VHH binders against q9y6x5. Designs and how they scored, part 483

Target 1, 379 residues: q9y6x5
Amino acid sequence: LPPKLLLVSFDGFRADYLKNYEFPHLQNFIKEGVLVEHVKNVFITKTFPNHYSIVTGLYEESHGIVANSMYDAVTKKHFSDSNDKDPFWWNEAVPIWVTNQLQENRSSAAAMWPGTDVPIHDTISSYFMNYNSSVSFEERLNNITMWLNNSNPPVTFATLYWEEPDASGHKYGPEDKENMSRVLKKIDDLIGDLVQRLKMLGLWENLNVIITSDHGMTQCSQDRLINLDSCIDHSYYTLIDLSPVAAILPKINRTEVYNKLKNCSPHMNVYLKEDIPNRFYYQHNDRIQPIILVADEGWTIVLNESSQKLGDHGYDNSLPSMHPFLAAHGPAFHKGYKHSTINIVDIYPMMCHILGLKPHPNNGTFGHTKCLLVDQWCI
Short names: E, the ipSAE of ESMFold2; O, the ipSAE of OpenDDE; V2, 0.75 times the mean of E and O plus 0.25 times the DockQ between their complexes.

## First folded at step 24 (VHH)

Design ma4 (framework vhh_7uia_1; at its last read DockQ between E and O 0.84; V2 from the best seeds 0.83)
Fold by ESMFold2, last read:
Structure ma4 (fold): chain B 379 residues (1-379), chain A 123 residues (1-123)
Amino acid sequence: as target 1 above (379 residues)
Amino acid sequence: QLQLVETGGGLVKPGGSLRLSCVVSGFTFSSYHMAWVRQAPGKELEWVSTISGSGGWEYYEDSVRGRFTISTDNAKNTLYLQMSSLKPEDTAVYYCARTQYKYSGEWTPFDVWGQGTQVTVSS
């Protein structure tokens, strides 16, 4: 019987929410499984890049999804949230659901995980949902559990994605205790429903379940705006992405654009591509633009307009506020073990191990996750 | 043809209740998010509440939370706003509108609007 894995993401779930809010259902899930308190994600700390890093084990420069908004100078193609289905963008890597589905007598299923409704390397999960944020968590869960329980060939790898607490984090900010407490309680109830549904369907004892997220959230404010139009005329550059990491394609000499931007704000770092810190692993892809602007935590880059954004992410991946958590339960995992940190790229080789898949070349380190697994010696 | 039709407005005393309805035609209701937006006399449009068309994922503007309840009935393709503890400040034309949420964390602009229904809170 092949091992089975369900990978669940609650978008924008900051690691310290676990300590600052009550999660009776998630805490029970953790108590009977494992917790990684902080997952150090990849720069930039945005949704599309980090979800793809989880399932490929690659830094953004290596998998090619380098932002939520991108431009490719060779093909003249644009990527955005409204234009994300061209396989061109996704084909620089092989996500785990493709590798899994190509195995004999296995299939993959997906409910809304970014990229799963795209035929990557001409392969799409045998069972999937086209992205639609209006589809309830219950329907996503019903589809996933039906596919896990009743498919031929059997579904051995499944993904499940939910938009909260990211949506509410943007709207209210992570420091809004009243609103975030209400939102996080709803999420905990959804986790309770997930566990209960798996138990009622007889899946719980033999299914490995990972609950994680792509990034955290930091508080923003109308008092922390960087007005880009005050520093440079828009005619000097093409704006590929805005905040909190702006991607700037110069229309004139890039040194001149850099010089106009370098003193724009003390709360923004301006990097020529070759000067991007090595620790970001964010340089070696043509989709990374010649100049990037990195706002300080809690600052928002705007174009001569006010911002209604009260929480955001995308900042430096060393910031604890950008880090999600990882919890897991199932036959592959210890019970009651807590681990301090892993890198988000480490999740991929761990998942490949659990599923018996040969990992593609990647940036993860299997040794970082060995202590989570019952079949490994924790050294 | 896409159509949103609001009903249920009227005159009500402070502290009273009304239920607004928005009947949807021309698109699959459960595939979108729906919102209530209001405009008081001489004021700009103000967002009130949003819910997923399938129900169960909703937001409220702070001043209405606890007093207003947004809901859906998929069988009737109808959006509701149950308004209670009404105040004179709630006097406005109430519109329903369509939107969507994307992976990037952004809502799309409201692309389909109703004609509105008048709510007047006065003694």
Scores: ipSAE 0.732, ipTM 0.887, lowest interface PAE 1.3, mean pLDDT 94
Fold by OpenDDE, last read:
Structure ma4 (fold): chain B 379 residues (1-379), chain A 123 residues (1-123)
Amino acid sequence: as target 1 above (379 residues)
Amino acid sequence: QLQLVETGGGLVKPGGSLRLSCVVSGFTFSSYHMAWVRQAPGKELEWVSTISGSGGWEYYEDSVRGRFTISTDNAKNTLYLQMSSLKPEDTAVYYCARTQYKYSGEWTPFDVWGQGTQVTVSS
C-alpha cells in the first residue's frame, strides 16, 4: 500500500511554547516520533505564504503568495481572505496535494488548509472543506480520517488546519501566561484527540503524521507603535498590507514616497523593492510592492483608525519568536529523535520522499531532514 | 430573515448575577462565531466575549474574565452570557452579534446584531 501522510498545522504555534508549557499529549507524540525544535519559516512570516511554502518548498517570491493581502498591478487583482480562490494567485507553484493526485490510484484530502479549495493548475483537492473557522476540530478530524480510511482511490495525502493558538496569541499576546496556558492546554487536548482517533481507526501505526505550524507570535504593546500618518499623507500611496510588513504602492514618485518614509521610525526599516535584503528571498516577484516597511520585533505599524493586537507575526523570519516547530510520527520517522533546526521549505522534499513523489523544483534541502527518516543515513 | 433577539437584562445590585440569552433565527449560529458586545452611555462599543458556534473555544475581554461565561445551546440555537459578580462598570446595553475568524488573523465585522438588552448594575 502506498504511504500515507497527514499534515497538521496549528496556526501560530511558537516553538518555545514547548519549553514553557506542558504538552503531555504532544510530548507523547514526540516521544514516539521525532521533533524539530525550531523551524525557520519564510519571510514574511504570515499565514498564507508560509502554509504555501510548506506544501511547495518554495520561498514566497517563487510560489507567489507573498502576503495575506496582495495586489497585482498588471491585472489589478487583489488577494485577501475575501478573495483567495482565484487560481491566478496560486498557479505560480504546484502544491504537493496536486502532485499527489496526478499519480495513479491516489487522492488528496484537506480540512481548510490554505489553497486547498482552489483549483490550482486545474486540479482541486479530491476532498476538501471550505474554510470556516467555526467548524470544530472534531468535525475536521472526522472528515479527514473518514477520507483517509474510506476513499477510492485512497487518500494518501491529507492536510488539517486549525486556527489556534494564533487567534488567542493575537488577542492575549504570547506573554500572557494565564490565557496562553489555557489555550495551549486545549491545543494539547486536540492533539490527544487526534492521536486517539487515529488509534481507534487503526491508522496510528501506518499513517505518517506531521504536526507543525506556519509561524510563531511576538508580544506587541501600545507603547510600540509606528504611525505612518505622521510620516506620509495617505493620498500619496495605496496600502496593500499594513503590519508588521507594510506593502506600499506609491501614487506619486516612488522616490518621494520612500524619502517620506525612510526616517519615519528608528524601529522600522524601509526598503525599495530592489534593496530588500537577499536573505529574505522576497524580491523576485511582481506581487511584491515597490516599497516595503518592516517593523522591528514587537512594533506595530498603524494608521489612525487601526486596531491593535497584543500579539502579532509577520516579522523577520530570523527571529526565534517567529519560528514554529515540527513533530512527526509514523513508519517513515524515527522514534525519540530530536533535531535542532530546519527550514520550513525543507518539509516539502521530505514529504515528497515519504510519499514517493518526485518533487518539483524547490528551495528545500532534503539533506536537512534525513536524520528524521528511518530509511536515510543521518549526516 | 436573519434575527438575533437578546433577553435577560435588568437591574441588579453590585455583586449580583444575570444571564443573558440571544436567540438566533434565520441562520445556524454553529457556522459562525457569536459574540457579546456592550455599549454604555457615552462610551464606545466594547467587545465582551466571543465563542465558536460549534462550542469549545471562548474568548473574553480582560475585565470580564472569571466573572462572565459565554456558552451556547445548539438545540435551542441560543447564545448565553452568564454574568456574575456584576459591577457598576458593567452597566450597558448588551448586544449579541455574529462574526468569523479569518486566515489573516482578523475578525470579520459584525454583520448581524440584536436589538440589545439593558443591563444596569446599581446599588
Scores: ipSAE 0.918, ipTM 0.961, lowest interface PAE 0.5, mean pLDDT 96
ESMFold2, look of step 24: ipSAE 0.620; ipTM 0.838
ESMFold2 (binder alone), look of step 24: mean pLDDT 82; pTM 0.848
OpenDDE, look of step 24: ipSAE 0.868; ipTM 0.934
ESMFold2, fold request of step 25: ipSAE 0.680, 0.677, 0.711; ipTM 0.872, 0.856, 0.869
ESMFold2 (binder alone), fold request of step 25: mean pLDDT 83, 83, 82; pTM 0.849, 0.849, 0.840
OpenDDE, fold request of step 25: ipSAE 0.916, 0.908, 0.913; ipTM 0.961, 0.952, 0.960
ESMFold2, last read: ipSAE 0.654, 0.707; ipTM 0.856, 0.876
ESMFold2 (binder alone), last read: mean pLDDT 83, 83, 82; pTM 0.851, 0.851, 0.847
OpenDDE, last read: ipSAE 0.913, 0.917; ipTM 0.958, 0.957

Design ma5 (framework vhh_7uia_1; at its last look DockQ between E and O 0.79; V2 from the best seeds 0.74)
Fold by OpenDDE, look of step 24:
Structure ma5 (fold): chain B 379 residues (1-379), chain A 123 residues (1-123)
Amino acid sequence: as target 1 above (379 residues)
Amino acid sequence: QLQLVETGGGLVKPGGSLRLSCVVSGFTFSSYYMAWVRQAPGKELEWVSTISGSGGYEYYEDSVRGRFTISTDNAKNTLYLQMSSLKPEDTAVYYCARTQYKYSGEWTPFDVWGQGTQVTVSS
């Protein structure tokens, strides 16, 4: 039988949650598998970009999902949560579920992973759920495991997405121990349910499971706001994305806009597109706007509005608070092995290897994950 | 017809309790997040609490946490807000509304509202 892989994402699960809270189910999962303590995600550290990076092995500039909100100046199209179904946005890359789906005697399934309800390169998973935040994890889990167990052609790659602890992180802030403890307990219980379900179906021993996240969460405050309206008139630019990385489309001379913004706050870096630091791999795409503003950790860019979020993400991807974790279990993985750090783009070539898929050109390094895999040499 | 109907408001003394109800018709709870919001005289709308339609997750404003409990009865298609230890500051018109959570971490605007129920906390 072909190998099977389930990729699970708990949105906004900061890596150090594992150190600061108790996760008996997840720890058991890790004990019988592997853990990568920190995953350096891609800049911008947002949901759509990072989830697509996981499944493509590409940086944003390459796969074209550069933010949760995007604008294409040529086509005049907009991308957002409410407008994410146009393949135009996704077709600059080939996600792994498409690659898998196109293989003989294989199919893919998805439970609300970003982009999975869109035909990419004219291909969509044989089984998928449209995104609905109100659908319970259990229902998502039931569907995904049913497909893994009973489909023909067999589902060999599946994705499962859950919105917590992101939602709670935004609401309460990651430093709210009381509220976050409650939420993270529930997350651990969900992991327990996942494992139990797989065992009940007889999938546990043969299914490779990766549990990861797209980004972490940092504490925000009403005392750390950057008001753009104090620096530049709204008529001088179009805001494509706001915080903590603002995407600015000038309506007047770019240089003039830049000059008005460059000294707006000591807690915000302003970049012309060509001056964006190379380490972000966030330059070579037309969907990246002419000017980007990057707030310091914990600072929020606002207009004449106050932010109600106590936690946020999207900041510099070198910040530990932005980093998720990766845990994995299954026949492809060692047992009881812990690894310090990988890049989020490294997940893709690993998954391709596990599934026996030829990877598309990508930015990942397979060597970074070799030590996780039983069939690989580890130095 | 989408409809939310709040009941249970009234006059209560500080430290007292009230239970608000919101009967939903025209859609299914499990397909949405349900929220309570309130508006005090001369103040803006304030979010109070949200619950997932499936009942799996609850969110509270800091000022009401520990005092208010949001819940649902799917059989009755009813949203509840149990309020205890009420304070004068809790005086407001309370509305129930529905919303969704987005990938971006934002909540959709409330698109269905009830008529509201008046809660007055006064000595």
Scores: ipSAE 0.767, ipTM 0.917, lowest interface PAE 0.6, mean pLDDT 95
Fold by ESMFold2, look of step 24:
Structure ma5 (fold): chain B 379 residues (1-379), chain A 123 residues (1-123)
Amino acid sequence: as target 1 above (379 residues)
Amino acid sequence: QLQLVETGGGLVKPGGSLRLSCVVSGFTFSSYYMAWVRQAPGKELEWVSTISGSGGYEYYEDSVRGRFTISTDNAKNTLYLQMSSLKPEDTAVYYCARTQYKYSGEWTPFDVWGQGTQVTVSS
């Protein structure tokens, strides 16, 4: 039978939560599998872009999901979390579930992973749930396990998405030990439930499971606000996205807008598109606006109002606070092995290898993950 | 036509308990998040607690954690707030309201509100 893979994301799970909080169930999962202590994600370190990078192996400029809020000047289309289902936005890449289910006698299943309820290249996940954040983890898991056990053609690739600890990280901030301990204990209990359910259903021995995340979280403060309205009249530009990476579409001369912004705050870098640092791999897509503003870690760009968030993400992807972890268990993976770091784009070619799929051109490096896999020489 | 109806308010002494109910009609209760929000006399609205309609997630404002418990009964389309160890500063009109959480990490504005139920904590 072809190998099976379940890819699980707990949104906003910062890598160092593992060392700063107790996770008895996750640590048991790791003990019998592998851990990558931190994963360097892609810039900008937001939810839609990084989840798509995991499943395409591509930088954001290459897959076209460059932010959680986007504008395309040619078509005049807008992307947002209330308007995310137009395939136009997703069609610049082919996610792994599409490649998987186009193979003879294979299906893909999804419980709310971003994009899995969209017909990308006229292909929607074979089994899926329409996104609804109020659906419990138990119900998502029940659907996934039912599909893994009972589908014809068989489901060989499945995804499971969960909104925590991102939601709580935004509300409390990662430094709120009391609240985050409670939140993270609940997440650890969900991981325990996941493993126990897979064991009870006879899936555990032959299913490869990856537990990972899209990004971390950094502490914010009302003492660290950048008031954009104090630097520039809002009539001079259209705001496509605000914080911590603002996307600015000038309404007047671009150089004039840039000059008004460049000295706005010592805690914000202002880039013309052509001047965005090469290490971001964030330049070569029409959806990236002519000017971006990149706040320093923990700083919030606001429009002359206070911020209610105590934690945020989206910052420079070199920041350890933006990095998630990856843990994995199953027949493809070693037991009790720890690895220091990989790039988030490396996950895609590794998954393709596990599933026996030919990867599309991508930015990942298979060699970075070879040491996690039992069938590879660690070279 | 969408309706949220709060009940269970009243006068209670400090240290006492009350249970608020919010009966939901006109939408699928389990498809949304539900919240309790309060407004003390002369004060602005203050978020108290939020729970998914399915009962999977619970969130509390710090001053009420350990004293208040939010819960749901999906069979009855009813949201509850069990309040204990009540203090005079808990005196407010308590509203239930509807919201949703999105991939972007943002909550939708509260789009459906109840009429409120008065809670008064005094000697």
Scores: ipSAE 0.687, ipTM 0.859, lowest interface PAE 1.3, mean pLDDT 93
ESMFold2 (binder alone), look of step 24: mean pLDDT 84; pTM 0.849

Design ma6 (framework vhh_7uia_1; at its last look DockQ between E and O 0.86; V2 from the best seeds 0.76)
Fold by ESMFold2, look of step 24:
Structure ma6 (fold): chain B 379 residues (1-379), chain A 123 residues (1-123)
Amino acid sequence: as target 1 above (379 residues)
Amino acid sequence: QLQLVETGGGLVKPGGSLRLSCVVSGFTFSSYHMAWVRQAPGKELEWVSTISGQGGYEYYEDSVRGRFTISTDNAKNTLYLQMSSLKPEDTAVYYCARTQYKYSGEWTPFDVWGQGTQVTVSS
């Protein structure tokens, strides 16, 4: 009986929501499995990059999805969430579902995980849903469980993506206890539904399930705006991405653009590409622009217009507010074990181990996740 | 032919109730998020509420939470806004509009609009 794995992401699920809100269903899932309290994600702490890091084990500079908005100067191509299907953007890495379904007698299924509706290396997930945010969690779950139970060759790796609590975190901010409590209760109910459906279908005992997220969320405010237009004229650069990490392509001398920006705000760091801190692992890809601007936590970079957010992410990956959690249950995992932290890139080699796949070269460290697994000696 | 047609507006007393309807044609209603947006006399457009086309999640502007309820009937391609405890400041033209939520955490611009229906709350 080959091992099976379901990877679930609830977008924008900040790690400390687990401490600050009630999750009876998720806590029961954790009690019977494992918890990693903080997952240190990759910089920048955005959705496309971090979801791809989970499934490739690579830093953003290595897998090539370096932001939610990108420009490639060689091909003159643009990437955005409305223009994300060109395999060009995704082909600098091999995600785990491609490796999985190229094995003899295996297939992969996907309910809207970023990239699963793209033919990466001419290979698209064996079963998939085209992305559509209006499709209910229940329809996504129904398709995934149908494919897990009824496919030939069997589905051994499946993914499931949900947009909350990210959407509500942006709209209300993570400090809005009343709205976030309501939102997070709905998410806990969905986790309860997931577990109950797996039990009813006879999958629960033999399916490994990982519930995780790509990043957290921090509170924003009208009082914490950085007005870029007050520091530099639009005509001096092309804006590739804005906030909280701006990507700046100079139209004039790069040093002149840098000098106009470097003292713009004490709440923003300005980096020439070669000066980006090494700890970000965010330098060695042509899609990273010559100048980036990194806002301090809770600060929003705006143009000379009144555009405000109540919650955001994308900040420095050392910030606890940017960190998600990981919980897991299944035959590969211990029961009742809690672990303090792993790196998000460590998830990939762990998943490869569970599935019996040879991992591609990656930035993860299998040893960081050994204590979660029943078949490993914990060091 | 993409069409959104609002109905149900009118004159009501403060504390009264109205139900707005928006009938959709020309696209698959359940594949989008739908919103209500209002414009009071001399004011900018103000977002009121959004719902996923399959009815999974609803979002409300703070001033209407607890008083307004957004809902859908996918079999009839119809969006509703149940308004109760109406106040004079709710006086506006109410539009239904189409949007989507994207991986990036951004909502798309409202790309299809109705013609609007007038709601007037006065003594």
Scores: ipSAE 0.648, ipTM 0.853, lowest interface PAE 1.6, mean pLDDT 93
Fold by OpenDDE, look of step 24:
Structure ma6 (fold): chain B 379 residues (1-379), chain A 123 residues (1-123)
Amino acid sequence: as target 1 above (379 residues)
Amino acid sequence: QLQLVETGGGLVKPGGSLRLSCVVSGFTFSSYHMAWVRQAPGKELEWVSTISGQGGYEYYEDSVRGRFTISTDNAKNTLYLQMSSLKPEDTAVYYCARTQYKYSGEWTPFDVWGQGTQVTVSS
């Protein structure tokens, strides 16, 4: 039988939560599998970009999902979570579920992973759920496991997505120990439910499971705001994305807009597109706007309105607060092995290897994950 | 016809309790997150609590945490807010509304509202 892989994402699960809170179910999962303590995600550290990077192995500039909100100047199209169904946005890359789906005697399933309800390259998972945040984890899990267990052709790759602890992180802030403890306890319980469900169905021993996240969360405050309206008139630009990385489309001369913004705040870096640091791999895409503003950690870019969020993400991907973790279990993985760090794009070639898929060109390095895999040499 | 109807408000002394109800028609809880919001005289609208339609997740603002409990009865298509240890600061018109959480980390604007129910906490 072909190998099977379930990829699970708990949105906004900061890596150091594992050190600061108790996760008996997750720890048990890790004990019987592997842990990568820190995953360096892609810039910007937002939901759509990072989830697509996981499943494509590409940096944002390459797969074309460069933010949660995008604008294409040629087609005049807009992308947002309320308008994410146009394959135009996704077709610059081939996600792993499509690659898998196109194989003989294989199919893919998805429970609300970003992009999975869109036909990409004219291919959509045989089984998928439209995104609805109101649908319980249980229902998502039940569907995924049913498809993994009973489908023909067999589901060999599945994704499962959950919005916590992101939602709570935004609402309460990651430093709210009381509220976050409660939330993270529930997350651990969900992991318990996942494991139990797999065991009950007889899938646990044969299914490879990866539990990860797209980004972390940093504490924000009303005392750390950058008001753009104090620096530049709104008529001079179109705002494509706001905080903590603002995407600016000038309506006047770009240089003039830049000059008005470059000294707006000591807690914000302003980049012309060509001057964006290479380490971000966030330059070579037309969907990246002419000017981007990058707020310092914990600072929020606002207009005249104030943000109500106590936590946020999207900041420099070198910040530990933005990093998620990766845990995995299954026949492909060692038991009781911990690894310090990988890049989020490294997950893709690993998954391809596990599934026996030929990877598309990608930015991941398979060598970074070899030590996690039982069939690979590791020093 | 989408409709939310709040009831259960009234006058209560500090330290007292009230249970608000919101009967939903035209849609089901399983398709939305349900929220309570309140507006005191001369103040802005304030979010109080949200409950997931299926997931059982509950969110509370800090000022009501431990005192208020949001819940649902799916059979009755009713949202509840159990309020205890009420304070004068809790005086407001309470509204129920529906929302969704988005990938971007934003909540959708409330698009369906009830008429509200007055809660007055006074000695």
Scores: ipSAE 0.799, ipTM 0.923, lowest interface PAE 0.6, mean pLDDT 95
ESMFold2 (binder alone), look of step 24: mean pLDDT 82; pTM 0.843

